# VH-VL binders against eRF1 methyltransferase catalytic subunit MTQ2 (MTQ2), part 2

Target 1, 221 residues: eRF1 methyltransferase catalytic subunit MTQ2 (MTQ2), of Saccharomyces cerevisiae (q03920)
Amino acid sequence: MLPTPYVKCDYDKVYEPAEDSFLILDCLEKEHDFLKQKFGNRLAIVCEIGSGSGIVTTFLMQNKIIPQENSIHLAVDINPWALEATLDTAKLNSCKSSFLEVIQADLNSSIRNNQVDVLIFNPPYVPAECVPDVPGSREEADQWLDLALLGGKDGMAITDKLLRQLEQILSPDGVAYILFCARNKPKEVIKRFVDTYKWNVKLIETRKAGWEVLSVYSFTR

## First folded at step 17 (VH-VL; from x4 with heavy chain Y104Q)

Design z3
Fold by OpenDDE, last read:
Structure z3 (fold): chain C 221 residues (1-221), chain A 123 residues (1-123), chain B 107 residues (1-107)
Amino acid sequence: as target 1 above (221 residues)
Amino acid sequence: EVTLKESGPALVKPTQTLTLTCTFSGFSLSKYGMGVGWIRQPPGKALEWLANIYWDDDKYYNPSLKNRLTISKDTSKNQVVLTMTNMDPVDTATYYCARSYYRQWSGYPFDYWGQGTMVTVSS
Amino acid sequence: DIQMTQSPSSLSASVGDRVTITCLASQSIRSYLAWYQQKPGKAPKLLIYKASSLQSGVPSRFSGSGSGTDYTLTISSLQPEDFATYYCQQYYDTPLTFGGGTKVEIK
């Protein structure tokens, strides 16, 4: 097993790593050889949307899922506290800052088109009455946490938005790892991508966590 | 005001099927997060969860009884129906329906209960 | 399945006493624990949810604590109306499971 990063984060302001986070780590460990083979001999852009505590980005860096000299990591989050947490967590685990950029943005709004070779997305997937508004200030810590959790009526509001932009985000040979819960009805999403868009979608990991059945799928052209 | 009321036969013969109806008011199963569950309690014994149904028709059953249980809803009538097949004297109990929610990562406790209906299984 | 072991099964107490009931889960339930009060011939009444949150309308003498697998219901000063059977319930995972109950009787 690859080591799990030590996290330096205020959990009153940033999403605490949970079963979903750890499932993603397991997924990346499982995909390590694949990713190394595919991207290990060239410069690769690795992007996490919603880096939160920084545990996933740090895991990628410290364990050299892609060789460090051949990778640039972009950690994107709308939560300013998440940006700080990501930097702190990376630093705590001796990750080189020269290979990490943290970006405050809504999804991929600040990412160049067709640039990302590896995309990781742990979305706010919990069904809710509505997607919460972006807080007006940093001091509204609870509201920032809600953004990490609540995904609208079917929990897919944010995920769907990202999925619609997936072709635009990924490089031609890029791969996206996206987390779903069973209640999101991922099979419908997969069917659309496979049957309509003619993408290759693979189930990488699945795990039951309480009421939730979580799954991570990979998306490639 | 939230209210629930159980209705069904007070007496069932062995091997017969029990059908219970929960009629509720003060909330709707068309509303996000809303759920209704069934819980039973044999005389002098602890509570046992049977099944839950939610607004999106998601259903959960007690695995020990899953093959015998069917839960359904009629949102327009504000009713939830539970059927239990192959009844046995051991199934004699007070049966409750109760309101619950799906919240965040998990379910929610039962915050409103019906008065319960006693069901006796005997020949 | 998550087993809920409740203790004691019964206890005798007097008005004004501090009463403590414990519930042990067979695995972590991450504070998804509820406490109910049930009086004879009546349906259970929700007292505490999420291990320590007091349900609306419930007297403040009731409190819940705990995490992981160990949880406690406390009645700081037992009142005459508090003599009843109490149940814990986990709702972290299905099947939903209840403790065996604790009957609080008058000494």
Scores: ipSAE 0.416, ipTM 0.783, lowest interface PAE 1.9, mean pLDDT 93
Fold by OpenDDE, last read:
Structure z3 (fold): chain C 221 residues (1-221), chain A 123 residues (1-123), chain B 107 residues (1-107)
Amino acid sequence: as target 1 above (221 residues)
Amino acid sequence: EVTLKESGPALVKPTQTLTLTCTFSGFSLSKYGMGVGWIRQPPGKALEWLANIYWDDDKYYNPSLKNRLTISKDTSKNQVVLTMTNMDPVDTATYYCARSYYRQWSGYPFDYWGQGTMVTVSS
Amino acid sequence: DIQMTQSPSSLSASVGDRVTITCLASQSIRSYLAWYQQKPGKAPKLLIYKASSLQSGVPSRFSGSGSGTDYTLTISSLQPEDFATYYCQQYYDTPLTFGGGTKVEIK
């Protein structure tokens, strides 16, 4: 088992790592050999959308899921506190900052097309009446936390937005790892990608977390 | 103001099916996250959870009742119905419906309760 | 199933006393623990949720603490209206389960 990073952040402002986060870590560990083989011999761009505490990005870096000398890590989050947390967490775990860039953005709006070799997405997946608005200031801590959690109808509002952009985000040989909960109806999403878009979608990990069944799927062309 | 009220027979014969209706106001099961549950309490005993239903028609049952329970909702009427088959004297209890909520990982405790309805199972 | 062991089953106390009730879960419930007050012939009333959050309208003399498997309800100064039966409940996982209850009686 690969070590879990130590996290340095204020959980009043940033999403606390939980079962979903840890499931992603397990997924990446399981996919370690695959990712190393596929991307270890060239420069690879690794991107996490919604880096939050930085635990996932840091895990990728410290454990050299992709060799550090051959990887650039992009940590994207709309929450400015998450960006700070990501940097702090990476530093705490002796990750080289020269290979990490944090970006404040809505999803991949600031990333060039077809460049991401490895994409990790832990979305706000909790069903809600609507997706909350972006807070007007840094001091609205609760609202920032809601952004990390609430995903609108079926909890898929943000995930669907990313899925629509997936082809534009990924490099030709790129891989995306996306987390779902049962209420997101992942089977319908998978069916669409497999049957309609002719993508390869694989279930990598699944776990029960309280009442929820969480799953991580990989997406490739 | 949130209110819930249970209705149904006060007396049921053994082996018969109990049907209880929860009528509520002040909230809607069309709202995301909203749920209603049933809890019973035998005289002088502790509380026992029976079933929950949520806005998306997701249902949860107490497995100890061996599939005797069916929970359903009519959102337009603000009603939740619980059926329990093969009633036995041991099922004699006060039955409550209560409001709950689902967010992440788990549900929410019951914050509003009906007054409860006593159901006696006897020949 | 997660079993909730509540203790004591009953206690006698006087007005003004500090009262403590404990609830032990058979496994970690990660603070998804609620406390209820029930008076005879009435439905339970929610007092505490998420182990330590006070429900709206509940007096501040009620407080909850704990984590993992061990939780505590405290009444800092017992009032006449507080004589009742109290229940803990976990809602971390289904089936939802309640403690056996603690009857707080007047000494």
Scores: ipSAE 0.570, ipTM 0.837, lowest interface PAE 1.2, mean pLDDT 94
Fold by ESMFold2, last read:
Structure z3 (fold): chain C 221 residues (1-221), chain A 123 residues (1-123), chain B 107 residues (1-107)
Amino acid sequence: as target 1 above (221 residues)
Amino acid sequence: EVTLKESGPALVKPTQTLTLTCTFSGFSLSKYGMGVGWIRQPPGKALEWLANIYWDDDKYYNPSLKNRLTISKDTSKNQVVLTMTNMDPVDTATYYCARSYYRQWSGYPFDYWGQGTMVTVSS
Amino acid sequence: DIQMTQSPSSLSASVGDRVTITCLASQSIRSYLAWYQQKPGKAPKLLIYKASSLQSGVPSRFSGSGSGTDYTLTISSLQPEDFATYYCQQYYDTPLTFGGGTKVEIK
């Protein structure tokens, strides 16, 4: 049973850890032996896209899912408050000695070199007519939260963009963990994706969260 | 100003199908998160939830009545329609439509209600 | 289904009294609880959502508290317009379920 990081940040600006966050933690714990065997004796680049509060990245570092000497952690978010929160959460949980870099970027715009060994993505999966605009200033707090939640048509606009680029993101031995909700229709998405691209996709876990059903899938070559 | 109003027959015979229309103004079901639900209340009894429909056409039904209920919307007319088959005298109640906002993984409580319409089921 | 047990089913009180109404859920609903007021012949009116958040336009004498399975509506000083039936409702999961109601009457 792996401990959950302590998180304290401004939840008016940064997505508060919730059932989706905890499902991802549980999936990474379930995958611990697999990840340790696969990357434990190799240099591994671990990237979280949409790091938010930093709870997921900190969980990986705090619990040494990949040993510290074999891991480089990248936390990517377009929300500058999320980048600050990620650094603060790592500090609060004594992860200062782990290698962590935060990167302000839109999705994966700065990571397309087939270098990521472990990718984690809790996307903005809530269906909406459109994806919100990036806030015009750091101080538009409510707009940052909507950007973390709203994923456009079927909740898949951002996730589809990442899936189309996954071949360029992951290293040859890389694995991606991506969260979906039932409104995303993940089984249909996975079927279309596998028919178009030659990825192995595995359901790791499903969990009911209120009226919604969340699921996490792994993607490997 | 947000308003909702129920319309439909006041009297229905047993086994017939009830069709109720909720006409609303002050909000649109084209807007993210917007939804409308139906709730009934038999005379002198507690409230019972029937169904909700949301902006993305997702629908939620009370499972005890699921085979009898159909909910649909016409966004251009600002209307939601509830159909309930095989009516019985026990279904005699006041029927309300009400607004519900959906965010992330739940529908929020009903913040605006219609005045209700009484439906009596008898021979 | 999540059952909501509301108590008492009725109570009598005088203007100025402090009134408390309780609602028990059959499992944790994580503060996804609403309170409604219904006057005779009228539709329900939302008072409180998320267990303790006061709906706009609701007087501050109304308050909600509780967590997990146990929730309370409090009227700190009962007014003549507060004589009504009160319902709790969980919205943590479908089906949405209401308590049986608490009728607050003039003593």
Scores: ipSAE 0.304, ipTM 0.701, lowest interface PAE 3.3, mean pLDDT 89
Fold by OpenDDE, fold request of step 22:
Structure z3 (fold): chain C 221 residues (1-221), chain A 123 residues (1-123), chain B 107 residues (1-107)
Amino acid sequence: as target 1 above (221 residues)
Amino acid sequence: EVTLKESGPALVKPTQTLTLTCTFSGFSLSKYGMGVGWIRQPPGKALEWLANIYWDDDKYYNPSLKNRLTISKDTSKNQVVLTMTNMDPVDTATYYCARSYYRQWSGYPFDYWGQGTMVTVSS
Amino acid sequence: DIQMTQSPSSLSASVGDRVTITCLASQSIRSYLAWYQQKPGKAPKLLIYKASSLQSGVPSRFSGSGSGTDYTLTISSLQPEDFATYYCQQYYDTPLTFGGGTKVEIK
């Protein structure tokens, strides 16, 4: 078992690592050999959208899921507190800052097309009346937290947006790991990608968390 | 103001089917996260959860009674219906409907309750 | 199923007393624990949710604490209207389960 990073962040401002976060870590551990084999001998761009506390990005770096010298990590989050947390968490776990770039952006709006080799996405998946607006200032801590959690209609508003851009984001050989809860009806999404888009989609990990059944799927062309 | 009210027969014979209706106001099951549950309490005993239904028609049942329970909703009427088959004297209890929510990981506790309706199962 | 063991089953106390009720879950429920007050002939009333959050309108003399499997309801100074039966309930996982109840009686 690969070690879990120590996290340094204010949980009043940044999403606290939970079962979904840990499931992603387990997924990455399971996929370690695959990722190493596929990307270990070249410079790989690893991108986490919604880095939050930085636990996932730090896990990737700390455990050298992709060899450190062969990877650049992009941690993207709209929450400025998440960016700080990501940097702090990485530093706390002795990750080299030269291999990490934090980006404040909405999804992949600041990411160059077709460059991401490994994409990790833990979306806001909780159903809500609407997707929250981006707060006007840093001080609205609760509002920033809501952005990490609330996913609009059926909890899929943000996930669907990302899925529509997945081809544009990933490199030709890129792989995306995306988390779903059962309520998001992942089977319908997977069916669309497999049957219509002709992508390869694999269930990597699944876990029950309270009432929720969480799953992480990998997406490749 | 949130209100819930249970309605149904006060007396049911063994082996018959109980049908209870929860009529509520002050909230809607069309709202994301909203849910309604049924809880029963035999005289002088503890509470027992029966079933929950949510805005998206997701349903949860007590496994010990699952085969006997059916929960449904009519959003337009602000009603939730619970049916329980093969009633037995042991099922004699006060039956409550109550409001709940669903957000992440789990539901929400019951914050508003009906007054309850006593159901006696007897020949 | 998650079993909720509530203790004591009953207790006698006087007005002004500090009352403590405990609830033990058979497995971790991650603070998804609620406390209810029930008076005779009435429906339960939600007091505490998420182990320690006070429901709106509930007096501050009520408090909840705990984590993992162990939880406690405390009434700092028992009032006459507090004589009732109290129930804990986990809502971390289905089936939702309640404790056996604690009847708080006047000494």
Scores: ipSAE 0.601, ipTM 0.845, lowest interface PAE 1.1, mean pLDDT 94

## First folded at step 19 (VH-VL; from z3 with heavy chain S100T, light chain S31K)

Design v4
Fold by OpenDDE, fold request of step 22:
Structure v4 (fold): chain C 221 residues (1-221), chain A 123 residues (1-123), chain B 107 residues (1-107)
Amino acid sequence: as target 1 above (221 residues)
Amino acid sequence: EVTLKESGPALVKPTQTLTLTCTFSGFSLSKYGMGVGWIRQPPGKALEWLANIYWDDDKYYNPSLKNRLTISKDTSKNQVVLTMTNMDPVDTATYYCARTYYRQWSGYPFDYWGQGTMVTVSS
Amino acid sequence: DIQMTQSPSSLSASVGDRVTITCLASQSIRKYLAWYQQKPGKAPKLLIYKASSLQSGVPSRFSGSGSGTDYTLTISSLQPEDFATYYCQQYYDTPLTFGGGTKVEIK
């Protein structure tokens, strides 16, 4: 078992790592050999959208899922506190030798097309009446937290947006790991990608977390 | 104001099917996260959860009742219906419907309850 | 299934007394615990949710604490209307499970 990073962040402002986060870590551990084989011999761009506490990005760097000399890590989050947390967490876990860039942005709005070799996305997946608005100030801590959780109708509002951009984001050989909960109806999404878009989609990991059944799927062309 | 009210037969014979209806007001099962559950309480005993239904028609049942339960909703009528098959005297209890929510990782406690309806199973 | 062990099953107290009720879960329920008050012939009333959050309209003399598997309901100063049966309930996972109840009786 690969070690879990120590997290340094204010949980009043940043999403606390939970079962979804840990499931992603397990997924990455499971996919470690695959990722190393596929991307270990060239420079790879690794991008996490919604880095939050930085636990996932730090896990990738600390455990050298992709060799450090061959990887650039991008941590994207709309929450400025998450950016700070990501940097702090990385520092806490001695990731200074890794190439890390923290980017404040909405999804991939600041990422160049077809560059990401490994994409990790832990979306706001909780069903809600609507997707929360971006807070007007840093002081609205609760509102920033809601952005990490609430995903609108069926909890898929943000996920769907990313899925529509997935081809644009990924490099030709790129892999995306995306987390779903059962209420997101992932089977329908996967069916669309497989049957209509002719993508390769694989269930990597699934786990019951309280009432929720969480799953991580990999997407490749 | 949130209100719930249970309705159904007060007496059921063994092996028969119990059908209970929960009629509520002050909220809608069309709202995301909203749910309604059924809880029963035998006389002088503790509470037992039976089933929940949510806005998206997701359903949860107590596995101990071995598929005897069916829960459904009619959002337009603000009603939730619970059916329980093969009733036995041991199923004699006060049956409550109550409002709940679904949240990340877990449900939510029951914040509003009906008054309950007593159901006696006897030949 | 998560088992909820509530203690004591009953207690006698006087008006003004501090009352404490304990609930133990068979596994961690991560503060997804509620406390209810039930009076004879009435439906349960939600008092506390998320282990320590006071439900709207509930008097401040009621408080909840705990984490992991151990939780406590406290009535700081028992009032005449507080004589009832209290139940804990976990809603971390299905099936939802309740404690056995604690009857608070007048001494």
Scores: ipSAE 0.431, ipTM 0.794, lowest interface PAE 1.8, mean pLDDT 93
Fold by ESMFold2, fold request of step 22:
Structure v4 (fold): chain C 221 residues (1-221), chain A 123 residues (1-123), chain B 107 residues (1-107)
Amino acid sequence: as target 1 above (221 residues)
Amino acid sequence: EVTLKESGPALVKPTQTLTLTCTFSGFSLSKYGMGVGWIRQPPGKALEWLANIYWDDDKYYNPSLKNRLTISKDTSKNQVVLTMTNMDPVDTATYYCARTYYRQWSGYPFDYWGQGTMVTVSS
Amino acid sequence: DIQMTQSPSSLSASVGDRVTITCLASQSIRKYLAWYQQKPGKAPKLLIYKASSLQSGVPSRFSGSGSGTDYTLTISSLQPEDFATYYCQQYYDTPLTFGGGTKVEIK
């Protein structure tokens, strides 16, 4: 098994790594040989949307899932504390900042069309009445955590936005890894998606986490 | 201040359906993480969990009673309703509603309880 | 289902005594355990959550400890108002389950 990065940041402002984070790490480890074979000999753009503490991006870099010589890592988050935490976590684990760029953006608004080779998205999947507003101040810590968690109706408001844009985000050989909880009804979501688009969707892993059932799916052309 | 209060019949005949209403104030079920559960306690016996409902309308039932229980909410009225079918004298208990919280992985314990309502099932 | 075995079922103690109550889970519940106090004719009151976190407004003489399957509630110096029945409850998985209770009586 591959080592988990050390993380040290302010969990009052940044989403603490939890069972969903660790499931994603395990999925990326399971997919290691596939990703290395697919992207290891060409320039690859690896993007994490919602980087949070930086644990997932750092795991990819630390363990050379795609060799650093052939990869550029983009960590995207709307939360400025998460961007700082991502850089700090990478540094704490001896990952070179020259191969990592952090981007403050809402979802994928600054991502180049059809250039992302590996996309990782741990969305705000918790159902809520609405998606929270972006905080007006960096010091409003509780609001930043709510933004990381609450995904509107069925927990799918943000994830649905990404899915509608997936064809424009991924490169021709690109793969996306997206996490769902049972409340998102992922089987129904995936059925609608494949009925609408020509994509291959594969369940990578399902895991019970307390009362929650989490799943990670890969999306390829 | 957070308050919850149970209301419903004190006496129910065997085979009848029990309907209990929990009316609460000081919090809203539209807020992230909020939930309400039902717990019962037969006289002189331990607590038994019945059902939970959460702000996102997700519901959890005790499987030993699953075909007998229905839980629902009316967020605009600050009410949660529990319906239990086919009542039997063994169901005689004090019934409590209580506030809970859910964040990602689990429902947290019950931090505010109603005073309880005694329901007797007898011919 | 996760079974919660609570011991003892009752105990007698004097004011000022240190009291311990044990709760065993049939499988690891990863510290997802709560303790409640219930006085006669009253609703239960939450004392401890996450095995060791003290609920707001609960006196510091109450403490919780444990991990895995084994959990303990401790009252460091028993007070007259602490004579009650105590319940543990796991909330790691549904169905939510309670221990059988421990009645603490004055000696």
Scores: ipSAE 0.059, ipTM 0.599, lowest interface PAE 5.4, mean pLDDT 87
Fold by ESMFold2, fold request of step 22:
Structure v4 (fold): chain C 221 residues (1-221), chain A 123 residues (1-123), chain B 107 residues (1-107)
Amino acid sequence: as target 1 above (221 residues)
Amino acid sequence: EVTLKESGPALVKPTQTLTLTCTFSGFSLSKYGMGVGWIRQPPGKALEWLANIYWDDDKYYNPSLKNRLTISKDTSKNQVVLTMTNMDPVDTATYYCARTYYRQWSGYPFDYWGQGTMVTVSS
Amino acid sequence: DIQMTQSPSSLSASVGDRVTITCLASQSIRKYLAWYQQKPGKAPKLLIYKASSLQSGVPSRFSGSGSGTDYTLTISSLQPEDFATYYCQQYYDTPLTFGGGTKVEIK
């Protein structure tokens, strides 16, 4: 069992690690041998979209899921507090900052085409009437938390946007890990996606969290 | 103003099926997160949750009664229907419908209640 | 299933008294707890949600506290309209469960 990073940041502005975060950590631990075999002998670009507190990226770095000498970690978030938290969490767990770059961006807007070898995405999956607006200033406190949680219709607005871009994001041998809740109807989404884009999609783990059922799927060509 | 109103028979014979309708106004079950639940209270006894239904047709039932309960909605009529089979005198209670929400990990408490309808089960 | 044990089952108090009602969950419910007031012949009324958040329109003499398994409703200065039965309810997990109730009576 791989150790969980220490996290300390302002949870009024940054999504606190929760059941979804820990499910992703467990999935990455379960996938450790696969990722080491696939990427351990060449340079790998590892990207987390929506890094939040930095717990997932730091877990990958701390435990060398891909050997440190062969990996560059990109942590992407639109929330500037999350980028700061990600750097702080990495530092708290003795991860070298030279292997980590934080990027303020909306979703994948700054990601170079076909370069990401490992993508991790814990989307805002909570169903809502609409996706919240990006806050106008750093100090618009609770609005940053809503942006981390609310995923519009069926909780899929942001996730669908990423899925449409996935072929442009992943390298030829790349893998994406994406979290869903039951209300996202992941089996139906995946069936449509596979019929349209000819990807291999595998359920990695499923877990009950309160009233909700969470699942993480891997996407490969 | 949010209102809910229960309707159905006041008297049911043992073994019959009870059908209750909740008619509501001031909110819509088409709005994300909205839900309606049913709760009963036997005379002089505590409250017992029966079932919830949400905007996305997700349903939750009390497992002690799960083979006896069916909940459904008609969003266009602002109605929720509860069906309870094989009624017994022990099921004599006031039946309430109430508004709830679902957000992240859980539903919310019941913030608006109907006045309740008394259902007596006897021959 | 999460069992809710409410105590006392009844109490007698005078106007102006501080009243405390407790609710014990069989496992941690992480503050997903509500309190309801019910007067005779009426539907329950939501007082408090998320253990300590006061529902709109509820007088400030009502307060809630607690965490984990132990939760408390406090009425800081009992008023004549507060003589009623009070119920706690957990909504951390299904099935949703209520406490047995606490009847607050005039001394």
Scores: ipSAE 0.105, ipTM 0.643, lowest interface PAE 4.7, mean pLDDT 88
Fold by OpenDDE, fold request of step 22:
Structure v4 (fold): chain C 221 residues (1-221), chain A 123 residues (1-123), chain B 107 residues (1-107)
Amino acid sequence: as target 1 above (221 residues)
Amino acid sequence: EVTLKESGPALVKPTQTLTLTCTFSGFSLSKYGMGVGWIRQPPGKALEWLANIYWDDDKYYNPSLKNRLTISKDTSKNQVVLTMTNMDPVDTATYYCARTYYRQWSGYPFDYWGQGTMVTVSS
Amino acid sequence: DIQMTQSPSSLSASVGDRVTITCLASQSIRKYLAWYQQKPGKAPKLLIYKASSLQSGVPSRFSGSGSGTDYTLTISSLQPEDFATYYCQQYYDTPLTFGGGTKVEIK
């Protein structure tokens, strides 16, 4: 088992690592050999959308899921506190800052097309009446937390947005790891990608977390 | 003000079906996240959860009683109905309906309760 | 199913006493724990949710703590109206389960 990073952040402002976060870590551990083989011999761009506490990005860096000398990590989050947390967490775990860039953005709005070799996405997947608005100020801590959790109808509002952009985001041989909950109806999504878009989608990890069943799928062309 | 009230027979014969109705006010099951649950309590004993129903008609049952329980809602009437088949004297208890919520990967505690209705199963 | 073991089943205390009730879950319930107060002939009343959050209208002498599998309800200074039966309940997973209850009686 690869070590879990120590996290340093204010959980009143940033999403606290939970079952979904840890499931992603497990997924990455399982995919370690695959990722190393596929991207270990070239410069790879690794991007996490919604880095939150920085635990996932730090895990990737600290454990050298992709060799450090061959990887640049982009941590994207709309929450400014998450950016700070990501940097702090990385620093706490002795990650080299020169290989980490934090970007404040809505999804991939600031990422160039077809650049990402490895995409990690832990979306706001909790079903809600609507997707929360972005807070007008940094001080509205609770609202920032809601952004990390609430995904609108069926919890898929944000995920669907990313999925529509997945081809644009990924490099030609890129891979995306995306987390779903059962209420997201991942099977329908997967069916669409496999049957209609002709992508390769694989279930990597699944876990029951309380009332929810969480799963992580990999997406490749 | 949130209120819930249980209604149904006070006496049921063994093997018969119990039908309880929860009528509530002050909230609606059309509201996202809203739920109503049933809990029972035999005299002098602990509480036992029976079933929950939510705004989207999602239902949860106690597995120990699942085959005997049916929960349904009429949002327009602000009512939740619980049916329990094949009643036995062991099912004698005070039955409560209570308000709850769905949140993230967990439920929610019951924040408002009805007064409860005593159901006795006896021949 | 998650089993909730509540202790003690009963205790005697005096007005002004500090009272502590414990609830042990058979597995981690991630602070998704509630405490209820029930008086004879009445429905349970929610006191604490999410292990330590005080329900609106509940006196501050009530507090909850704990994580993982171990949780406690504390009444800092027992009042006459606090003599009742208390229940813990987990709502982390279904089926929802309650503790066996703790009857707080007057000494």
Scores: ipSAE 0.464, ipTM 0.797, lowest interface PAE 1.7, mean pLDDT 93

